VHH binders against F-box/kelch-repeat protein At2g24250. Designs and how they scored, part 9

Target 1, 374 residues: F-box/kelch-repeat protein At2g24250, of Arabidopsis thaliana (Mouse-ear cress) (q9zuh0)
Amino acid sequence: MAMKKKISTSSIMPDWSQLPEELLHIISTHLEDHYFDAVHARSVCRSWRSTFPFPSSLLRQSYSLPAFPLESKDLCCTLEKVPLFLFRVLTPPDAADASSEYFLGGLGQDKSNDHVELPSPLQCSVKVNVPGTEPILMNMLDCQIIPLGHKYRLMIGCNPEEYSAAFLPLNEQGGGGEFVALLDCTDLFLVLRSTEMRWIRLEKPSTASCKELFTFRGRFYATFFNGDTFVIDPSSLEATPLTPHIDSNFLVPSGNEELFLVKTDFLRCRVSRLDEEAAEWVEVSDLGDRVLFLGGHLGNFYCSAKELPHGCGLTGDSILFTVGSRNVTYPYKYGVHTNKRKAEDNINCWRSSRENRVLFRNRYDPVLSFRVER

## First folded at step 1 (VHH)

Design r10 (framework vhh_8dlx_2)
Fold by ESMFold2-Fast, scan of step 1:
Structure r10 (fold): chain B 374 residues (1-374), chain A 123 residues (1-123)
Amino acid sequence: as target 1 above (374 residues)
Amino acid sequence: EVQLVESGGGVVQPGRSLRLSCAASGFTFSSYAMHWVRQAPGKGLEWIGNIYHSGSTFYNPSLKSLVTISRDDSTNTLYLQMNSLRAEDTAIYYCARGDYELWSGDETYFDYWGKGTLVTVSS
C-alpha cells in the first residue's frame, strides 16, 4: 500500500515545499474564511503547517468542571462547546437530474484507523453518519459549509449526557475567562460560577419538563413544555416569569438585539419579535435576510442570509423545521406562505419543501469526525 | 408514483359512526407511518393521529376518545374509525404519509397527501 501511496502522491502533487515564507503568509491571510482550505494547506508540508494555523472554529472548546454532584462516584465532568454546521452536498455540474442534499452536525478530528487515504494531501475526508445509512466518507471540498452556532454538551466521565446547558461569559474582553453555566438535570437545575467552582442546586421555577435553556442579553432563559418561560439572573439566580406570557412556542435569539417567538399551530407558523419597551410580542410579516433553524434537540439557531455562500439553496425569510424520527428538516418560506389566504396553501407549502431535507448524523450525538490526509 | 386515495365520506347524522379508508400505492406501505389530518370549513389543518409500521398509534389528545386508527398492510389500506360524530367534526379528511416525533406535541411530518374526502355531520 505504501509504494502505491508514494507513487500516486508524487505523480499528482506539485512540489510546494519550495514556496517562499512571504508568499505562504499572503496565501494564509486569504484563507481565513475558508476553514477546510486552511486545513488542507496545513497537510502539504511542514512549512505550510507552521504558516497556516488550525482553524479555531473547528476546535471544540471545553471547560473542566467540579465532580458531578448527582453521582456518588465523584465522576469528573466537562462542558464542551460544540460548533454546529449546515453541510450542503454540491451537485455535479454535468448531472441534469441531480439534487442537493443537506446534513447538520458538528465537526471533530477522526482518529479512526480505517480512514481512506487520498492521493492528494490537499484533500480531506469526513466520515459522515446519516440516519438510516452506513457511514459515508465524503470529500469536504465537495461540500458547502455554513456555520450556524454552538451547542453546549455535558460529559460525565467518558459518557455524553443530553442535558440542556447554557453558558454565559461574564467578561470576554477582560480575558479573565469568568463564566456562569446553567444545566437542566431533569429534576433540578445546577449552576456553576467559575469564580467559586462549586455546584449550586437550584429548584426549577416550573413543575413541567424543561424544553430549552439559552442566553440573551446577559440573562438565562428557560422554557418549559407547559408554556412557562422564566428569565434567570446569573448573579442573584432569581427566576422571574417572562412577560408577556407565551404558550408552548419556540424562542430564537438573534444575537443580543432581537428575540423571536415562533408559534407553530400544526403546519402553520407565526413569528413575533419582542418589543421590550412596550412589553409585547409584535407579529412580523417577513424575516428579511434572516434564516431561523428550529433544530429540536440541537436547539434553535439564527443565520443571516447575507453571510451564506452564493448558491447554497437557502434564502432569507426562511424557517427550517426539524421533525420526525429520522431527524428530517424542511425549509419553510415565511413571508410567501403567511400572505396566503387559504388553508390549502399550508398543505402546498409542506408538499413543496419535502425534497429539501436536512439530515442529522444522530439526534443525541450530532458530531461528525474527519481527518486531513497526508 | 406515490398515490393516496381517501374514501368513505358523506353526510352522516350527529351521534352516528363513520369509517374512512385510504388506499395507498406506489411505495412500500408497510415501511411507513401513516397519518389522518382534517380541515373544517374556514379553519386550519388539525392533526388527528398516526399509526406506525409496528401498529403503535398516537392521537391528538382532544380526539383520542372519539377515533381509532388502524391499518391493513396486506391491502395497503389505512382506516379511521370515528364515533359519536358532532357538527364540529364536519371537515375534509386527508390521509398522509410520514413520521411523528413527540418530543414536542406540535412537531410532525408529512411528505405525501391524498386529495381528501368530505364528511358532513348534519341532521
Scores: ipSAE 0.000, ipTM 0.258, lowest interface PAE 14.2, mean pLDDT 66

Design r11 (framework vhh_7qbe_3)
Fold by ESMFold2-Fast, scan of step 1:
Structure r11 (fold): chain B 374 residues (1-374), chain A 120 residues (1-120)
Amino acid sequence: as target 1 above (374 residues)
Amino acid sequence: QLQLVESGGGLVQAGGSLRLSCTASGSDYAMGWFRQGPGKEREFVASISWSGGSTYYADSVKGRFTISRDNAKNTLYLQMNSLKSEDTAVYYCAAEGYDYWGSDTEYDYWGKGTRVTVSS
């Protein structure tokens, strides 16, 4: 039995600021998909701040555009790439009545003439600004965060426009950044090629109102409320009807590999996948590890269940439907066949369930605004 | 189809309390209270989710007003305490409607209102 004379020195905490930069770099590569953990790592010390870059997915890229051709004031025009996330938060007003809520939107500071950036890496809370309700304060360290992709929006001056936008980057070059953008300006489409930096007017391929613009496999897709769907070549700008023909439904791109068609009625949901070689929509019995998000005004998204936090309440082979001004999101488990009606098999019964809410009420800004507290 | 009927308004002295009620023909709706004072625009007061698990308040009423609901009775309540002259208004009950997939509309159903007058 020996007494340790250095017992007082054993209470000294390790100095993590002295961790070698090589090891910090290895750690940073494991945090590339843990965006807020990377932000907090930057607050530890100078060495960590230089080693852990600010997450690019939390920054809104802005593309300077020529003066908008439908405006008479020659106002500055920009296209913002807004990263979109699904947040799951437990925010009870009283501890006894706790419920899980979902928030779907981008991150940034919504202040007149401010760039959309996180103002400080020291913040652990995000203020959710929902028009018509009081702002909600969320602790980002307690949130489950799921990246869904990006939404592009047009800014004229400091104001977002209600026009739908699709953005197609051309060749990935180190010094490049060439792109083609397509805007739905209600009565016409506007196209911008970064190589020319001038607006091109394009007649809409359908007389109906445009429902959504998106990109898939290097082409633009435009869906219309009458069910028309067109594929637009970014070079020729030729619009061709999508073959095989579809009825009024939802199209969900799953990366660049698969395009899904979601057809719903009052009682059921059916999903088909495009088989380009056979030129047909093939109904699928299950979605595997895929989760499809039908996000109302925010668009349609996909994520892999492999990227979801354990216990978040979302699993593969599911579809989240969003409805109403206080969007209610409930996971619909696809591929389940039952002889008894369950809420999952009856969309109308699901609509009566308000337990899982997405707080979204911004009619003209398709992105739910999050403000980081200072 | 949804009908909303407010009650409980009246005259009260500053510092007093009133409880407003709204009877609905159904309870599967997120609901709220709005008010319109003399010469003012209609403003938000409070809202509550269908389950009652989430509530939201305007800054002017936080700590003084409490929104609650009894779904078994299809009734929404607004308990108003520490009333001020500036709370004088017609109070309206409102409910969110349901739209088809891809629609996102605000409150679609409104009551006729109940008058609250706070004397100083």
Scores: ipSAE 0.000, ipTM 0.126, lowest interface PAE 14.5, mean pLDDT 65

Design r12 (framework vhh_enristomig)
Fold by ESMFold2-Fast, scan of step 1:
Structure r12 (fold): chain B 374 residues (1-374), chain A 122 residues (1-122)
Amino acid sequence: as target 1 above (374 residues)
Amino acid sequence: EVQLLESGGGEVQPGGSLRLSCAASGFTFSDYAISWYRQAPGKQREWVSTITSGGSTNYAESVKGRFTISRDNAKNTLYLQMSSLRAEDTAVYYCAAEGYDYWGSDTEYDYWGQGTLVTVKP
């Protein structure tokens, strides 16, 4: 006597909540680059929630600091690690042929409007504010979110300060969470070592105003509006002039191995790489898989096109310029500079076309606010 | 120090004309693309027109055929000739200089003037 199995072809709907954990892990691997899809997967059931981790790139980290020494009221200070993203908007009706629109910013909160950093898993639509148009309703599943790294900002009490900040983690023996931070406070530099948790006042190496602070190869770099550039050792705090001298304000660290100098002249953009042994800036013909992000309130940084989601519309050998306090971002394809007669090589003519520009309404860079649909 | 100073705004009747001027100083005017923007009450700033260093012009659709942008490099002055004015053209008009220093790549700055008010009375 054998059990009779009834094979019904009339309706078998798969119960996705009963998927084995091994299959969920395979699916989870494919969702690592799809942040909102991962968040929605976590809402299916408790088994999925434990299997699909919350995306770490969407978390905001902060570091508690000693009371700010230039304030008389002993206010609490924090250094916030603000995640930066490039958002790609696919706008109908030209979805297959039209240039993609881009927004650059961090996810955050606007005190004047209640919003969440992430919409509810049950809500897939957000309103995006675009300058010059009515707010557009975006389905989060259609939004391609490209992680660009992080920017650090100083908070005194509940208020963000416009001081430039550079953060250097110490990774000598498993890290231990140790760091050195350098702040530009206009008239002086402030240094904080996590091992001492005491503010150190540092004389600025230039009488000019500081333009940018960043980290490269375990050292601080400071650029100034008069063209001075200094390398600061995080242990000794000695400032040494960068050699060879720079003739541009766009210094871009690419990981720990490469430092790029981006220069625009009358006709075109030129990129050079520092050759430390020769003490020379050597012009490069291409950037390979690199994407450089330049200028504006967000500073200069890079990402690898290999780390970008499939179909995001960005390729290697690209430069994205962010301009002024209004945070206008526009893409430029490097590598065509070898033909001196191409109009595409003339950045000022290209910028004046406005074809590739996206204006950003948020004046509180670097934060992009999402409003949850009712 | 870059300075932009707009003038020529005022009150006009619908269908009227105005000529706006922007006097520039503190930079090599002839080397930059210069734009006109406007901001109406309760609205965001919107782009109106751009003229490149080479003299090429672009216009927002709403003003195309009615407005003409021009420049006089000898006088370091930008102009906007406005005709067939409508109530919706009521705004503060700003000129803006956009560009990099030709000696090198400076962080791009959006240099703005103080603005000049244009009121089209119904």
Scores: ipSAE 0.000, ipTM 0.158, lowest interface PAE 14.5, mean pLDDT 65

Design r13 (framework vhh_6fv0_2)
Fold by ESMFold2-Fast, scan of step 1:
Structure r13 (fold): chain B 374 residues (1-374), chain A 123 residues (1-123)
Amino acid sequence: as target 1 above (374 residues)
Amino acid sequence: QVQLQESGGGLVQPGGSLRLSCAASGFTFSDYYMYWVRQAPEKGLEWVSTISSSGSTIYYKDSVKGRFTVSRDNAKNTLYLQMNSLKPEDAAQYYCAREDSYEYGTWDAFDIRGQGTQVTVSS
């Protein structure tokens, strides 16, 4: 019987569509922080799909903006919230691998026919497109995925732009959609308030080139390559210098609680924490469970080593330096590699310390797409 | 916005000399480590030299040490590469590059913006 076969009556299979709503809500709660498991749950049946929304951390949240004022064409603009993840490429399970390749990029649902939600919890193999390499078939179980936060990018029409952007939501309890956005347009800053929906031209507070824009404790921070740093009030737009002045620095916010200053002098690195009571920067001897990510197109950010999967190759008290446009980040142990005063401070010793590497997917589009193998 | 314009390449005999220049605009040149990199036909990019923002720290690829000299003029926003005793192996398209973070002093990740300048070495 090639076309029709005898079918025996089997045991009644569970009807997952009949599962109580309360139990579905409990399962949904447990899957909120397990991104791919949530996507798999949505493939079970219609009731599960309506109960388990596509993870908000994987969706590109976008904000409609007025036409961009520096373009000669009246094109629609949007500001996209891009979730960022660290991917670790795993070697076969039996290998105790102390050296690993990492990828830094975003994840999102691609709405094309080739980029769909994973069809089941057992369908974990997807074809991953990594620009600059041939497409790789990856099993999700062979790759560790670590959430790192979000970045914003400007879209003019359908094209991403290279403007540095900082986004400040104003409604503390969510939902309202009120915000202030700040863009570095090289020669000037542009500000957009959601309450007014018009572009405001703001002169730069420093004559030097802007290095980074970010938000911390409800204010904008702008750093410049000459070491100037300014705190900008989102309501008044007044810029106040952050003291003391530092010739070169990276500012890394650790939530809303701490602001770290990382000063570099070639291969040496010193980290200070802002002591608000003393109004001074206090050098720290170690970072504890913190991992700091510095430089590159995706900016400065941190994660707690306690939130990292066991055996991911990254430990606390570490700094990852992203260098240039090659999208490569190297981990350095604070106090060991960054504070040496001997031959280890030279470039040859620096090169030999590259035991683990983090590779960004694409500097212009940090989103890593995946699809079911066809 | 950020622009790097290389010049000074050409055809020379083995043992000859060339001086390459890189004119920088659109950023504060004195704040950045600068690099010379080259690409021979059908080969990848190869790091040649590094110079710190002040000009005090300089590194060279082993094969060019003693023959090439990198320098910079921060008042003129210009980077230079003096190439002496040129060999056939030095023939390549030469680019200047800026690091996104000058403090890291690395050669294996860099920002190339210009078209480069061609160096040909033939007898």
Scores: ipSAE 0.000, ipTM 0.190, lowest interface PAE 12.7, mean pLDDT 65

Design r14 (framework vhh_8fcz_2)
Fold by ESMFold2-Fast, scan of step 1:
Structure r14 (fold): chain B 374 residues (1-374), chain A 123 residues (1-123)
Amino acid sequence: as target 1 above (374 residues)
Amino acid sequence: QVQLVESGGGLVQPGGSLRLSCAASGFTFSDYWMNWVRQPPGKGLEWVSGISGSGDSTTYADSVEGRFTIIRDNDKKMVYLQMTSLKTEDTAVYYCAREDSYEYGTWDAFDIEGQGTQVTVSS
């Protein structure tokens, strides 16, 4: 039994502003992993803007904290969740012949401005300061942006110094934004529980300077420059040693399932994975589709090569080292370079490659800040 | 202030040997990896060898492995490069470089403070 319906023909360009909210919601779920498309969709009209959330990977979130206890003046404290990206900038006019430079950082206004939602990338002319040259004005659509994750940093209003921070959200029934934060304040650690909103002083478990703070499987991890590594319980604040003394190492959490130990030795790299059942580190010869990003003081990140944008120039079984003071990105193909050194593989060759250069604005603001124009 | 002073270079025949020395001052020597890097005529810097602060770990460029040995004396604040079976390709100015402990695993984090020492391998 067939029903007769009147078929109406719309123009070639349908009026997307009249699309039902339910359909917009379905579209927004498909754009969740496509941050540029999501930001562009938000620029169509007010209905789309309210329906498509601003991508969390582009948003700088902040948490208000009690006044900093190690400062003689009452200073406003905020903990910022800073999204980190690797920006690949192609030098025009020929993308096929041009080498790329990489910028590690977040997106935002000049550091002198308050945090504001960025305009659509389609509308952004961003002024990039390149050392040794006049600033380059570019459209963000001409840049490949590779999401790495985020880091937490403590901002103290009248002090330009940043403290290393680790942030542990508590996913209990009450949910609702409960957390525990751990700060490296050089001479001691500070802990803040969101349920109490008061600073707790902790003696450092090692006499050495703290190298990294991060979270893995509901616990804090602290590494030190003398090789000491401690696991800190967020409730008891008890520190227990993780590994024996190591001259240098990097711990890289890969989601909640894997913890990698990366030992570096000038162009040599040994990667081990924690076997929790055997309570031992097992050396791996291949990382598969994994890409490890070692940002030094900026933190360590993981992604799957399957999640990277097509044509971004990065492949699996890779480690990208970002060196602190120079922020030189050193791409290391783990399975190929295992336990070998060649003159052609030395970092001087990589430094001469524009694809291996990451620009850093300054020590007090490790996140790149661009001037954003309409 | 960090100071590094290289010495021991000279003219040597292919197959010969030289020992380079680096005298360090102005920092806690035993806390830092120390490296040798070289610059051949008309070329960029090339990393040669590294040694950990304790002296327990050493590493070498593929081109010099088996021929060069890096050693250190923390009491004297010295690092040495023992070179054997020298080739014409080893001709370069050799620099001693301190690795910044905040920038592990990359030789471009080095502080090159000295004037270097010239090694010429020629028949």
Scores: ipSAE 0.000, ipTM 0.228, lowest interface PAE 12.6, mean pLDDT 66

Design r15 (framework vhh_7qbe_3)
Fold by ESMFold2-Fast, scan of step 1:
Structure r15 (fold): chain B 374 residues (1-374), chain A 120 residues (1-120)
Amino acid sequence: as target 1 above (374 residues)
Amino acid sequence: QLQLVESGGGLVQAGGSLRLSCTASGSSYAMGWFRQGPGKEREFVASISGSGDSTYYADSVKGRFTISRDNAKNTLYLQMNSLKSEDTAVYYCAASEDYGWYESSEYDYWGKGTRVTVSS
C-alpha cells in the first residue's frame, strides 16, 4: 500500500494522484473560497500543487508610491493590501464550552523567501501576523479562519508607518487598480491619487486632532476628538461637516447603506444609526444579522452573519471589542445586554470574568493606520 | 498623541484630604487612576467612563475617594478624603482608547505621576 491505512479492510484507498485533469480542475474551482482546503490540496502531490494555486486572497498586493514628502531621505514608499482574518481558537479539553476565543490577524505568503515549505498532508502550518507581536506559526487545524476583508498599510523602506489612513479603490471591475488614499500626518492631511502619483498636501478641516479616517459611500470620513466629523470628496477634496456631532470613538460603516455610532460605558453599550434625512442619531435595540468589530489598530468594521462560514460560532446582533494591547475578544450580544443593569452584565465585568489563555500585546509595535475593507 | 499631566500631589496628615487633577490633550477616552506605593506593585484606584456616567473603585478606597471628570476642560479629578498612611504612593493618570478597564495593561496613555505622602 502507498500509505499504511486500514490494511485489514477490503476497501481500496482511492489513488488521488491519478485523478484526471478535468476532475482536478472542477475540484480546484470548488476550493476557490476555501483557503485552507486549497493549501491542504497543494500538499498532496506535485500534480495537485500545480493544479491548486496558492489562494489569491492570501497574496499581498502592493503599490509603488512616490517618495514620502515628509521624510528627509528619498526612500522607497509602498502601499500594501493585507488580507485580514478572524481566528477562532478551538482547543480541547473545553469541547463543551460554548464560548470561543477570537483574535484578529493577517495571513499570507512569505514573499521574502525563495520558496514556501508546506507540511505533510496531515498538517499545514502558516505564518500568522498578529499586530504588536512577532508572527506566529500556527497549525491551521487548531483554528477556524474567517475572512473579514483587507487592510492597507504604508511602508517607507521596509518599515510600516503609524499614519492613520483611508483607502478608496476606484474602478474595482479590473484593469488599473486605481485608488485615492488619504493620510493623517498630524499637522496636515496627505492625498495620493493613483492617476497622478504625486502627494497633495491638504489642510485639516478641524483644529482638533484627527482620531479616525475611513471610507463610506465613495467619500472619505474624518472624525476629530472634539466631535467634529467631515465628509471629504475624493475628487475636489472639499470637506463638508457631518451633522449631528458624535460622542464616541466608534463610527462603523455597514456596507454602503448604514452608518452606526457605538457608545461604550462600563454598564452598557449603545448603538445608534444615522438618519441622514432627519440629521440625527437614532438608537437601535437590535443589530439583526450584523456583527460589528471595534478595534483601535485595525479600525472599526462590519460583517453580515449570513456571510460567515458554518460553525464559526458567531451569530448576528454581536459586537467584538479588541482592547488596547490585546487582540483577543469574545462576542458581546447587544440585544441581550442592552436590557440588563446588573454588574455582571456590564462590558468590563463580563470581559474580566472570562478566562483568556491567548494574549497578544500590541503596545510595542507601530499602529497600522489603514482601515479594513470588507 | 494624547498627553496626560497630573497635579495636586503633596504631603498631608492622616485623616486629611487632597484633590488630584489630570489634564489631557484630548477627550472621549475612558480614564483611570492607578497608584504605586513604596516597595509595592502598581494597583488600580478608580476609573470613569468617557461620558462620566459610570465609575468604578478599588475596595480599599470605596467611600473615601471620588473620581470625576470635566469633558469641556479635558480634565480628570480624584477627590481623596479620610487619607490613611497606606494611601502613600505615586498616583498615575491613565487613558484607554476603547473603554474603561481595571488592568494597567489595558490603558494606552500614561502620565508621569504625582506623589502623595500621608504622614502620621
Scores: ipSAE 0.000, ipTM 0.339, lowest interface PAE 11.3, mean pLDDT 67

Design r16 (framework vhh_7sr4_2)
Fold by ESMFold2-Fast, scan of step 1:
Structure r16 (fold): chain B 374 residues (1-374), chain A 122 residues (1-122)
Amino acid sequence: as target 1 above (374 residues)
Amino acid sequence: EVKLVESGGGLVQPGGSLRLSCAASGFTFSDYAMGWYRQTPGKQRDLVADITSGGSTKYGDSVKGRFTISRDNTKNTVYLQMNSLKPEDTAVYYCAASEDYGWYESSEYDYWGQGTQVTVSS
C-alpha cells in the first residue's frame, strides 16, 4: 500500500498549470464531495486556486451565545462546531512490513497564523499530538482523510470547556440558523434556543453522571452511566425514558433512520436495532456496508465502508472500539470474536494491531491545525 | 497532583461487614478505571474487584457473591462493600486508578493509595 500510494501521488502531481480553464471547471464540479482532493488541487498553481474554492466544511463554524450563566465574569461564549476525521497515517517507509495506523481527531485553522489553505503539496503539514509522544508533523499528501461527522465544543472566552453538547438545527438542512442546544454541565443541563437567546436551566432526569448527549430524529438523547437513557423533546423539554431499558451499552445513530444498540460482553459484541413502534430491540445479523466507530469522549459515529481509504483493511460489518483516555481503538468484525478472554487476569485481551490501530490526540484538545511547513 | 485516599477499614468479627471508600482527586475520575487490591504480609497483591469507567465490574474468585464494587462519579469516590467477612480476608486494601484500559486490554494501574487495614478476627 505504500508503493501504490507513492505511484498514485506521483501521477496526481504532474505540471497541471497548462490545462485550459474550461477543463479545470469540469474537474472542479466533480471534486465538490472530495474536498481534501480539492484542497490539494488548490496548491498546484494560481489558476487552480481560483477555480477550486476552499471547502467550507473544513472551516470552524461557531455560534455566538449569551454569557455563560455558571460563570461570574461576563465572558464571550461560543459553541464551536469541530469536524471530526479519520486520518490514515503510514508508518515510516523504512519498514517493509509497515502497517497503516489511523488517527481520529478534529481539524481546524491555526489560530496563531489564521492560515487554513495548503500553499504547496510539498510544504503542507498537520501537527499531530499523540498522548505520551512529542508532536509529529505529518505531510498532508501522505494522509488519507475521511470525514466522520462533528463534535460541538463550548468556548468560554478563549478556553474550551469539557461539557458535553448536542446541537439540533430546527430544519432538515440546518438552514435559517435556528437551533436548540443542550449542554451537560455537571449538576444540571443547560438549554439554549436560538429564537430566545437565553439560558434555560434543566434538572438532569437521572442522578447518575451523564455519559453521552446526541440528536436523533429531531430529539435529544441523553445516556447515563447507570444505564438510564432519556429522550428529550426540544420544544417542551420533557424527558421520557427510552424503552426498553438498556444497561451500560452504546447507542449509535445511523443517519436519521436507524438507531443501533451495541452491547458488549467479555466474549463478543452484539448489535440490535430499535423498533420504536414495538418498543423493543431487535438483534441484527450483520451491518452490511456500515462501519461503527465507538469513539469514547469524541462520540459514536457511523460511515459507509465505501468512504474508507482503499486498502486500509477496514471493511463493512465492523465496529471500532476505543479505550478510555489512552485513546487506542481496535477493529472488531461484528459477529466474529477474534480476541479471547485471558483466564489468568480475568479480563478480555484485545490484540494491539499495528495494521488497524486508531489513536486519538488528546481528549482535552483533539483539534489539529493546518500549517505551512518550511 | 493525583491522590487516592482510602477509608473505612478496621477490626471486624467473622461474618461482619465493612464498607471501604476511596476518594480520588487530581484527574477526571469518570474517565478512569478503579480497582481494589489486597496484600497480606509476605505475599503479592491480589485483585479484589475492578470497575470500568462504564460501570462493568469484575471480582476475584474468593470474593464473588460477598463483595460489591461501585462508584459515584459525582463524588469522585469508589466503594467496596464487604459482606460475610472471613479471617482469610484480613489484609491491607489498596485503591488503584488507571486510564480506562478496562476489559479491552490487560490493565496496569498507574496510581495507588497508601492502603487501609482490614482485620477479621474474634
Scores: ipSAE 0.000, ipTM 0.174, lowest interface PAE 15.3, mean pLDDT 65

